VH-VL binders against Cap-specific mRNA (nucleoside-2'-O-)-methyltransferase 1. Designs and how they scored, part 33

Target 1, 225 residues: Cap-specific mRNA (nucleoside-2'-O-)-methyltransferase 1, of Dictyostelium discoideum (Social amoeba) (q54wr1r214to438)
Amino acid sequence: IFINRAAVKMANIDKLADLLTPIIPVPGKPRDFIYFGDVCAGPGGFTEYVYWKKTRGGKIKGEEGLDLDDVVKGFGFTIKGQCDWNVEKFSKQIPIHNFVKEYGLDDTGNILKSENIRDFSSKVFYNTNGFGLQLFLADGGINTDGKESLQELMLQQLILCQILTMFETIGRGGNFVCKIFDTFTPFTIGLLYLVYQHFQSFSIVKPFTSRPLNSERYIICKNFL
Short names: E, the ipSAE of ESMFold2; O, the ipSAE of OpenDDE; V2, 0.75 times the mean of E and O plus 0.25 times the DockQ between their complexes.

## First folded at step 19 (VH-VL; framework fv_temelimab)

Design p4 (from u2 with heavy chain S102T; at its last look DockQ between E and O 0.86; V2 from the best seeds 0.68)
Fold by ESMFold2, look of step 19:
Structure p4 (fold): chain C 225 residues (1-225), chain A 123 residues (1-123), chain B 106 residues (1-106)
Amino acid sequence: as target 1 above (225 residues)
Amino acid sequence: QVQLVQSGAEVKKPGSSVKVSCKASGYTFSDYAMHWVRQAPGQGLEWIGVIIPDFGLAAYNQKFKGRATITADKSTSTAYMELSSLRSEDTAVYYCARERWTYRDSYYGMDSWGQGTLVTVSS
Amino acid sequence: QIQLTQSPSSLSASVGDRVTITCSASSSISNMYWYQQKPGKAPKAWIYAASSLQSGVPSRFSGSGSGTDYTLTISSLQPEDFATYYCQQSYSTPLTFGGGTKVEIK
């Protein structure tokens, strides 16, 4: 089964919204192929789910006559250290060898740094031949220990940086899933309204698998216009 | 090696404004938030606000909202604090102080401070 | 706003003495931060997260506490320790400092 609750949350979100069937196919790839991005996602539960789903639990294997690069390809970005990617703990049945881990210009994986956003975005667009991503996932959270007083400021910056990275990398017809919290400042509401204007559909959900005390919500945006 | 060098002392009339600069060197400017803290003569420390050098987001002590403006310029590694409508009670030493700013680390305090800028408000 | 009350406001002590400074918050907070300030100088970060010493702080300093009550202790006072010590909270906005405790030569 999946390595953490994030994969289960993603499965529930995908069941509701059908995120992995591309609206606009990638030229030169099979119809159901997607490029996807997964930012702030360590240890990698959302990415594990996407690969599991696209490979039918590993039943579609990239051996002779098949190539994982014709099924799915992901670009990951998360901060180095304890919350880094943990691909070794993924289910061994799921092929994931083409997944690309990126850490930005300064190699820290810190999405709060504009130079790292720019570096990641450039690499994604270059490696997708300018077509961009069919799915963008952002599941960022913060450590507020000792700085609870500035939690709002940190969350505003994190949400801004994730949305900016999405706009720099998403392709037309792409889908966007982003974690948010119940604290809605005018700044954050303004950002969400801007996102709303650029997608055909926009909804906010709380997955059934989220802890009851957790304020987390996810925006689900389909079909980047 | 880490240095926060502030602009020189200023004498101001009531009702005017002051803008204090804080030039950072010896570290990556965008890795740190910049706080402003003041200390009136013979008094304790009072927090004014903080800015994140990337994207210009700031937070303020409500006491100073409407009078204080904190800005930063990444290209020059310089933070600024402007205080308007000055009164004699604003006479203080104004400090800039940095905080390591990441979304996954705990708080380690304001680990480096500028030398301070005396602002004297007299009629 | 969370008020931090330091006790005592000043004290006189001899080299070698054990010194204890308290900081009491008006409501429960997650941690406490301490700064040392010498006359005419900027504050220096001293203790973070209630009990962790900043780099270069001598091991004769210690911090403890939780909730509303925190302490800074100097086990054997040295000549360079005569200064004013401030506690600081970053749990609730605005960030606030205690009134200071001046440690003086007896």
Scores: ipSAE 0.610, ipTM 0.833, lowest interface PAE 1.8, mean pLDDT 88
Fold by OpenDDE, look of step 19:
Structure p4 (fold): chain C 225 residues (1-225), chain A 123 residues (1-123), chain B 106 residues (1-106)
Amino acid sequence: as target 1 above (225 residues)
Amino acid sequence: QVQLVQSGAEVKKPGSSVKVSCKASGYTFSDYAMHWVRQAPGQGLEWIGVIIPDFGLAAYNQKFKGRATITADKSTSTAYMELSSLRSEDTAVYYCARERWTYRDSYYGMDSWGQGTLVTVSS
Amino acid sequence: QIQLTQSPSSLSASVGDRVTITCSASSSISNMYWYQQKPGKAPKAWIYAASSLQSGVPSRFSGSGSGTDYTLTISSLQPEDFATYYCQQSYSTPLTFGGGTKVEIK
């Protein structure tokens, strides 16, 4: 169904954890409606899956379907450049016109800047009427070509910023998915422990569709306390 | 114009500490990491560490065994390098140098350097 | 740590000469950086990604290499090129520099 490997990974994760069913419904919205965020995830495979699942899973059937705004609303936050959102490559049958691409205060999409995180959180809460996100997806990867020595530092920063962004945007009862790697420093472990304290459940998974030779893992956290 | 302006020369006694500053201007401070490199008289270049200014995350050369502390103040666009328990061997010119820093960016190395700060350690 | 050995440590050349500086790494690395330093001055970024010239660097300079061996070449030495050149790696911590190659006037 999906050409993008990330979409397939998200499908596997959702199958394992059932992430698209809200624990706490949004007032004034249908029971299954979700706000979700997708950060550091250009070109948008995770987003493609979420919209596909929520619309093609029976919520929107042609012209007789529900309004997209009553089914799913996504907020994207990824860095501009070669890996920016490419929604044009998504399946044409997936309605995604209400997906909002956010790029922070400086319009770069750089999540490594705290002012961009604050800007993103402000916009999320404004557009969710203070409810926050019911699903937060963080799929950040780093480019360490020629700078492998600084990989751990770069990953620490990226994971930190994704988690900070999650804490700044997630609503009560929300779910959290974050890409991690086998490079566990005391800093990273401490950060994950902090996350562990704020959710009802915490697990680490290796999706079937992840490359078996890389260190890629995903933490899945359910029901933000 | 990109400028990295470092603090003035220092003369220190063995066992004391020195803190060198590097004030950045002409670019967005948070878009770059800041390295510290030193050069003993007539010698080559030695890497001390690097900091990501926005969140204060740093990495160090293990050679310094915790004696080096690198910090940054975003409000003043200034990076700092503090070296404690100074020894005569720490006598060198200390440089700050910026490096473009994003998680998906191309890396151009240390593309701009401060003018250097001479630190002399003598009894 | 990765050791970078530059050869030669120093050389004398005339204006117009072709100059070649080598940097050998103790283990295979993915990239190399070069810096130019003149006496009493801070280093200047010169070459990045093994073969890309920094802004303002004359086209007579070139960089090449892969694995353990990298080279900086000046096709026709000019008066302003007399300086010390350093290679640098970011592949392994700590970041390390070569010992430098001093290009002197003959």
Scores: ipSAE 0.636, ipTM 0.864, lowest interface PAE 0.8, mean pLDDT 93
ESMFold2 (binder alone), look of step 19: mean pLDDT 92; pTM 0.943

Design p5 (from u2 with heavy chain S30N; at its last look DockQ between E and O 0.66; V2 from the best seeds 0.00; counts 0 for: pae E 2.2 > 2)
Fold by ESMFold2, look of step 19:
Order: C-alpha cells, then sequence, then structure tokens
Structure p5 (fold): chain C 225 residues (1-225), chain A 123 residues (1-123), chain B 106 residues (1-106)
C-alpha cells in the first residue's frame, strides 16, 4: 500500500514498539488522538504511515464522518527545496489535509539553525495548547557529496539538533524515534545517555531492511518523563 | 559584499601562542562553516580545521591536534584560530575561508577567503 | 591522508595556447575542487565538483575527471590567467591540496 520505503520501515518499527497509542491522552480529544512531529523526513514516508494507521487507511473519516482533527494531527519540518515534503504523492485515500508544514523563522526548513528550532517549537506549543507531542519522529539523513571527510561532524550536528527539537516539543508520556548512524562516539553516547535519562524505556534497533554493514540504527524511546 | 577581514600580522617567539581573528560581513554568518588554512612562504596550502558557528562543533587536521583551537562568536560574526607551542615551521600566512554548510547540500568548496594574516615565528 | 600530485609543477605558455593541468589522487575520491591564487593574494574558488565553474570564472576554463585523475584546462590562455592553480579534495580528513601548478605567460 505504501510506495515510500520509509513508510514500510516505520510500519516495522511500530509493529515492534506500539508507538501510536498515546500513554497520556490529550485533554479535550478522543482517547486515541495524537499530535505528532516528523522532522528531517522529507518527502514524508513516516508521516504517510502515521496518517494511514490512525485513519485505518482512510476508512474512519469516510465511514464514520469523523473529523480528522479528532484522529491525528502532524507537524512536519524538513529542508525546503529538493528534499521537501511531497504530500501529493501520498495515497489519495489517506486524508492529510490538517498536516502542518513548517519551515522555521527563515523559511528554509534548516533544522541546523537554532532560530528555526525555536520557531517550530513555539508553533507546536501554541497549536497543542501547551500539551506537546505524543510522538516525535526524526529520520534525518545527510548529503556528503564532495565532503565525506566531514561526515562525522555533520551527523553530530544533525543528531544534536533533532534531539533539541524533540526536548522542546515532546509532551509528557510522548514517544521518540530517531535515526542514528554511530552509537559509539563520546559525543553521540553523551546525547543518547541524556535521552535515556528522560524516558521510561529506551532501545536501539536495526530495521529488517538495513544492510548488515550499514551504520543505520534507530533509537526507540517510550514515555517521556 | 561578502568580506572576511583578518587581524594584523604578528611576530612571535618559539613556544608562545597566537590567536588570529576573522570578522565576517555581507552574509548570514551561521549558514557557513569557517575553515582555517595556512601557507608557508613560497609553499602550498595546508588545512588546519573547521568550525560550525551556530553550535561550536569543530574538526581538526590531526597534525595540529592539541595545538590548534578554533572558536567562533555568532554575536560578532567573528571566527578565531589559536595555535600554541609555536615553532619556526609555523611561520605562514593564515587564512580563514567560508564553506556553505547544510546537511542536504553538496560541497561547493571554500568560496570566500580572508586577506591572510602573516605569523612569523623566530628566536 | 590522500596525497594530490599536480603536473606540471610549473609551465610557460603563449597567449592563445591550450593549457592542461593534471591532479592525481593517491586513492579514489568522490570529486575535485580547484583554486586560483595570484601572488600576494588569497586563493579564489575556481572549479567545484570536478567540472562546475564558480561564478565569474571565464568559460575558457573547464574541469574534468573522476576517481584518481582530474584535469583543469584553459582552452585559450589569456594574460590574466597568470597564477598558481591548486586542486583540493574533501573526501578524506585531513582536507588536502595539491602542490600547485604555476602558470606563466611568455
Amino acid sequence: as target 1 above (225 residues)
Amino acid sequence: QVQLVQSGAEVKKPGSSVKVSCKASGYTFNDYAMHWVRQAPGQGLEWIGVIIPDFGLAAYNQKFKGRATITADKSTSTAYMELSSLRSEDTAVYYCARERWSYRDSYYGMDSWGQGTLVTVSS
Amino acid sequence: QIQLTQSPSSLSASVGDRVTITCSASSSISNMYWYQQKPGKAPKAWIYAASSLQSGVPSRFSGSGSGTDYTLTISSLQPEDFATYYCQQSYSTPLTFGGGTKVEIK
């Protein structure tokens, strides 16, 4: 049903971890409602999966006439341009009209800039009435063409910025999924230890679709304390 | 419009330290990484390291490990390179040079350079 | 560390000549970058990604190559092209430059 490989990967992670049932319900919303954030993930495979799952492939909206704002609402943030959101390629049977695309204060979508992180965080705070996100997704990758020598530096910055954005937006009881590439540098270990201390459970998984020598891993953190 | 203006020439004794500044103008400072490159008299170019100003992360040529420190001050749009335990072979022109920095862009090279700072180390 | 070997180290040529500068890497790299430096001045970015000209670089300049072997070519040498040309890689740390090729008009 999914054309995007990232959506299939997210489905596998969700099967393992049960990410879409809120631990702490959002006040004023139906029991299973979630706000979620999806950063650095253009063109949007994780977002497509979340909407597909919460709407039961679109059947909840059509069958019951239920308002999408009572089912799920997402906030997306990714770099503008070539790797931007492409919601037009999502399956047309999946309602997504309430999905909010954010690009930060300077409208670039560059999460490496602290003012863009603060702008995104403020908009999430406002739009969730201060409750925050029940799920935060970060599947960021980098382009190292011509600068492979600086790959470690770029990955450290990206992981730092994704974690900062998560801490600024996640609500109590929220779940966090983040791609990492190297779990053994002192910098990355320190960040992961900080994250570990703030969630009830923490695990590191290698998705079924990852090659054995690929450094790609996901941290799965449940129940933000 | 883009300018990188470096501090003036310095004469140093062996074993001392030097700190070279590089003030940027005409562009958004934290959109670019700042490199430091030196050139001994009549010689080629040698990379020292790079810093990302918004969060202060840096990487160094291992040759300068423990001697070079690269920093930046976003509020003044100024980068700094400090080299300690100076030797006569550290005599060179030191350049700052910017690189467009984004996690989704390819490398475009060091597209703007400062005028250079001559550091002379002699006893 | 990846060593970049430029050839020739220097050359003299007449206005209008075709000039070719080579840069060989000690192991395969993803791309090559070129800088022009005139005496007493900072280097200027000239060619990026092996073959793309920086803004303001005359069309008589071109770059090509892949893997270990890269070239910079000036199709019709002009007097303002007097300079030293450096190749540069950012594939492996530390970033390294070639030894330079000094071009003189005669």
Scores: ipSAE 0.545, ipTM 0.813, lowest interface PAE 2.2, mean pLDDT 87
Fold by OpenDDE, look of step 19:
Structure p5 (fold): chain C 225 residues (1-225), chain A 123 residues (1-123), chain B 106 residues (1-106)
Amino acid sequence: as target 1 above (225 residues)
Amino acid sequence: QVQLVQSGAEVKKPGSSVKVSCKASGYTFNDYAMHWVRQAPGQGLEWIGVIIPDFGLAAYNQKFKGRATITADKSTSTAYMELSSLRSEDTAVYYCARERWSYRDSYYGMDSWGQGTLVTVSS
Amino acid sequence: QIQLTQSPSSLSASVGDRVTITCSASSSISNMYWYQQKPGKAPKAWIYAASSLQSGVPSRFSGSGSGTDYTLTISSLQPEDFATYYCQQSYSTPLTFGGGTKVEIK
C-alpha cells in the first residue's frame, strides 16, 4: 500500500494504539474529526498514512463531494532541504489539499529555534480555534555516520524541541508519538519521565517495520491530561 | 573568517580549578558543537568532552570522573571548560575545536581549532 | 574504548617520496578523521569521512579504508608536509585519537 517505510511504521503504531480516534471531539466537527501535527517527518510518510486512513479508510469515498475539512486537518513542521515534505509522491488517491506546511518564523522549518516553535504553536491554535492538536507525531532523526556514539547526545536537542513543540500545541485528550533511540543519559530519561506524567498512558514500542539492527523505537502517549 | 580565541596560559596548584574560555567568531555559534581536547607536552591528543551550545547539552570522557565541566554562553559566543581537582598530569595544552552540527547534515570533524591554552599544574 | 594504533609512529622521508600512514582500530568503525599538526601549533583538520579532503588540503593527500583499517597517503611529499598526523574516531565514546605519526625530513 505504501512505498514509504514511515507510512508502514505509522500503520503499525496505529494498529497497536488506535491513535486516530479522538478522545475529545472538536466542537462543531464530526465525532471522528482530528487535528494532527507532524514534525520533523519529511517527506511525510506518517502524514500520508493519517490522511489515507481518515479518508480512504472509510470516511470518504470517491473524489466527488469530498469535504476534507470535516475529516482531518494536518499541520506539518519539518526542516527545508532534501528531506522536506514531498506530498507529490503520495498516493494520488489521498486527498491532502488542506495539509498545511509550516516553516516557522524564519521560514527554515528548523524546530531547534524557539521562535519557530512559538510561531508554529500560534498558527496551530489560530487554525484550530484554540482547541489544539488531537494527535502529535514526532519522527525526527539525524545522520550520525561515523559518530554513532554521539547519537543520543545529538538527538537530545531534537527530542527536546519535539517534546516542547508537542506541549505547545497538543490539546487535552491528545495523543503523542515520538521517535526515540537509546536512552542512557539522565537528560533523555528525565525528559521521557516528564512526558510520562502528562498522559494517561505511556508505552514504548518498536514497529515491525523498523530496522531491527538500530535502536529506533517510539513512545506512544495517550490522553493528554 | 572563523576564529576561536582561547584565554591565556594558566599556572595552578594541585587541587585547584582552572576555567579556560574559547571565544568564537566568524560563524553562527549555535550551528556547531564545541569540543575540548588536550595535549600533554610531547604527547598525543586526548578528548575531554563536547557541548551543543544551543541548549548546553554536553558529553564527557568518563576518564575525568566529573572533574570536567563544559559550558557555553550563547550571548557572547563563548565556550568554557572547567577542570577541578587539578593534578600534575593535567598539565597540557587545552584546545577548543568546533564541529559542524545539524540534525539533518553530515559532520566534517573538528574543522577549526583554537590556538590552545597551556595549563601548568605544579606545587 | 576504541584504541587507534598508528603505524609507523615516525618515519623519515624525502621530498617527492610516497608516504603511507596507517591507522588500525581495535574494533570496526564506520568512519575516520585525520588531522595535521606542526610543532607549537594547533591541529588542523585534514581528512574527514575517511577519504574527503578538508578545504585547502592539497590533492596529493588521500584517505581510504573501512572497518578497522584506514590509511592516509601522500603521493609526493612536499616540504610543507613534514608534520605529525593523527587519526581520530567518533564511532565510540570516548572519542579517541591515534598516537600520531611524525613525518620527518630524511
Scores: ipSAE 0.410, ipTM 0.786, lowest interface PAE 1.1, mean pLDDT 92
ESMFold2 (binder alone), look of step 19: mean pLDDT 92; pTM 0.946

## First folded at step 20 (VH-VL; framework fv_temelimab)

Design k1 (from p4 with heavy chain A58T, light chain N31Y A49K; at its last look DockQ between E and O 0.92; V2 from the best seeds 0.79)
Fold by OpenDDE, look of step 21:
Structure k1 (fold): chain C 225 residues (1-225), chain A 123 residues (1-123), chain B 106 residues (1-106)
Amino acid sequence: as target 1 above (225 residues)
Amino acid sequence: QVQLVQSGAEVKKPGSSVKVSCKASGYTFSDYAMHWVRQAPGQGLEWIGVIIPDFGLTAYNQKFKGRATITADKSTSTAYMELSSLRSEDTAVYYCARERWTYRDSYYGMDSWGQGTLVTVSS
Amino acid sequence: QIQLTQSPSSLSASVGDRVTITCSASSSISYMYWYQQKPGKAPKAWIYKASSLQSGVPSRFSGSGSGTDYTLTISSLQPEDFATYYCQQSYSTPLTFGGGTKVEIK
């Protein structure tokens, strides 16, 4: 069904946590409408799933004739390059024309820069009429090839920036999913504790669709306070 | 043109502290991590630590046991290395060196270096 | 920490000679990096990821190796190549350098 492997992971996570049902509806939108953000997630597997699920595989254009703008709107923020968004490879039946790709102030998509985070935040709130995101997805990975010694530092920064971006864009009642790794430094634990304090629920999961041998975990936070 | 310009030579007494500066120009300061490496006279290179300027995240060589403090000021595109409790063995040329920093980028090493700052520790 | 041992520590060669410098790591690493340093100057990045030349590095230079053993080779030594070369690893903290190999004029 999905071209991107990450889409399957997102499907699993959604099945576990029911992330696409908004806790707080957006004023002026249908009850089930969602704003969501997807950061560090090129080529877009999570986004593919979200659009697929919300559009029922594209059926909204057929039987129900719903406008995509009344169903789902996504904001993407990922680094340009080889792992940039590849929307063209998504399932062809999935309407995704209102997905907005943001690349920050310097147009690089680099989330590791505070200026880019602020730019992304401003655009999200502008385009959501101040409501913010009902779902924030962060699936960032690092390439440590040739610099493995700095892996911890890289991960700390990536997680920090994803969390910062979440705090800068999430709306009340919003849900948060973030990829983490098994490197629990005091710094990382501190960040997670901070996140924990701002949501009604907090869980760490290993999706079944994730490779058992990798160290990736996902924090799932529901209902931003 | 990429330039890393370091502060001038320092002469310090044992037990004192030294703070070396590295002013960057010719590139976006926040796009690179800044390493500090020292070289004792006639000796090899020793890594001290690294900083990511935008958020001030750092990593250190544990050999220095907390004596080294690396900081950065984005507004002036300047990195700093402070070494406290100086010893004669700390006599060396201290270098700043930049490293391209992206979470999905290849590692090219320390591709640009400052001119070095001689720190002499003598009683 | 990972120790890097360079061999030889110094060598004398003539212009046109083939020069080979080795760097052995105490543990297996993914890639080796090389730097060139001339007297009184800062090191210059020379080779990255074991075999890729930095911009501006002449093609007479090459790097190879894997695991614990890496090599820098100069196919035909030129006058400007007389310098000290350092290997460096970023596989494990702390980052470490080899002891250096001084290439001198014979």
Scores: ipSAE 0.854, ipTM 0.923, lowest interface PAE 0.6, mean pLDDT 94
Fold by ESMFold2, look of step 20:
Structure k1 (fold): chain C 225 residues (1-225), chain A 123 residues (1-123), chain B 106 residues (1-106)
Amino acid sequence: as target 1 above (225 residues)
Amino acid sequence: QVQLVQSGAEVKKPGSSVKVSCKASGYTFSDYAMHWVRQAPGQGLEWIGVIIPDFGLTAYNQKFKGRATITADKSTSTAYMELSSLRSEDTAVYYCARERWTYRDSYYGMDSWGQGTLVTVSS
Amino acid sequence: QIQLTQSPSSLSASVGDRVTITCSASSSISYMYWYQQKPGKAPKAWIYKASSLQSGVPSRFSGSGSGTDYTLTISSLQPEDFATYYCQQSYSTPLTFGGGTKVEIK
């Protein structure tokens, strides 16, 4: 069914929060259409879930007159290379041909670089006709081999960059889901408070399918004000 | 050709402060963190702290917290380290050293160092 | 704080000799890093991730070890290898260096 455990986690989060029904319809699109972004989430489990859900498990392929561009359109951004998007491994039942892979100005997919964030944001702005995203997903992880001493600093930077990218791309009424960890520094708490101020609702959850001893949590923010 | 060029030697009195600059060239400044490391005469190396791109997040050796301030100016590709409330024990050569900073690569060490800046603290 | 103890503090050796220096961490770390420093010069990165040579480092150098105990070995000492060698860890904050091993002409 799904490529990896991330898609199952996303399904669990969506069951809790109802993320894929747009609060504010996209002008010129059918009522239930969404644009979405998925950053730092290669190989793409969250994206696979979103397309699976919106296409009713791929069943829209057999319906004459239906166009994927009237159902869902996603913009992906993750490190190019080994941890890259892996859409060819998604279930073949799921149409995904309109999914756009972006890698930023320097073509690396490195979200830590402000010029890459700006490039991604500009492309989303123009390709959504200024309306922005109805769902923003961020499931970033890090490699600390040999620099475990700097793990906290790296995690702070990663959440900052994911939140900044969200603010530059999310549309009014959009929903935001972002991975965080149990270790709350004053820096991270300050960022979460800023996010809290800009959404109608804010929750922190541990998905049912996460490993019991894993420190990961997800913030779920609905209805960007 | 990667170069880290530091400001010149300084002589300071106890209780004053010093600000050492480190101008980078030959690489993309925002791809690398900048560390500061000092070496007292005839002694080993001591880590002061690090600043990371692009947003200027920092971490410090607790020994220097409250006295050391590390900053960077992306527009000039220059990092700075300021040390306040100087004491004679702060007499050392101060180095900047870069580290490849990505969230997916393992640590490869501090792969390029500045030439060093001698700071002498004497009454 | 993780203390790195290098041994010996200094050694004298002849050109052609095999030289081994050790670095012991006060607790287990992921990897050891090594730097070469010549008098009046900045350190140079030499070995990363315990055993991998930096670009331009001669193949006569090698590194090994795990956990708390690491070594740097020079298989056949050359005149340009007389320097001080420092180990370094980035496993726990603050980042720390060993006290150095000075390799001198005998």
Scores: ipSAE 0.646, ipTM 0.840, lowest interface PAE 1.6, mean pLDDT 88
ESMFold2 (binder alone), look of step 20: mean pLDDT 92; pTM 0.944
OpenDDE, look of step 20: ipSAE 0.767; ipTM 0.903
ESMFold2, look of step 21: ipSAE 0.640; ipTM 0.842
ESMFold2 (binder alone), look of step 21: mean pLDDT 92; pTM 0.942

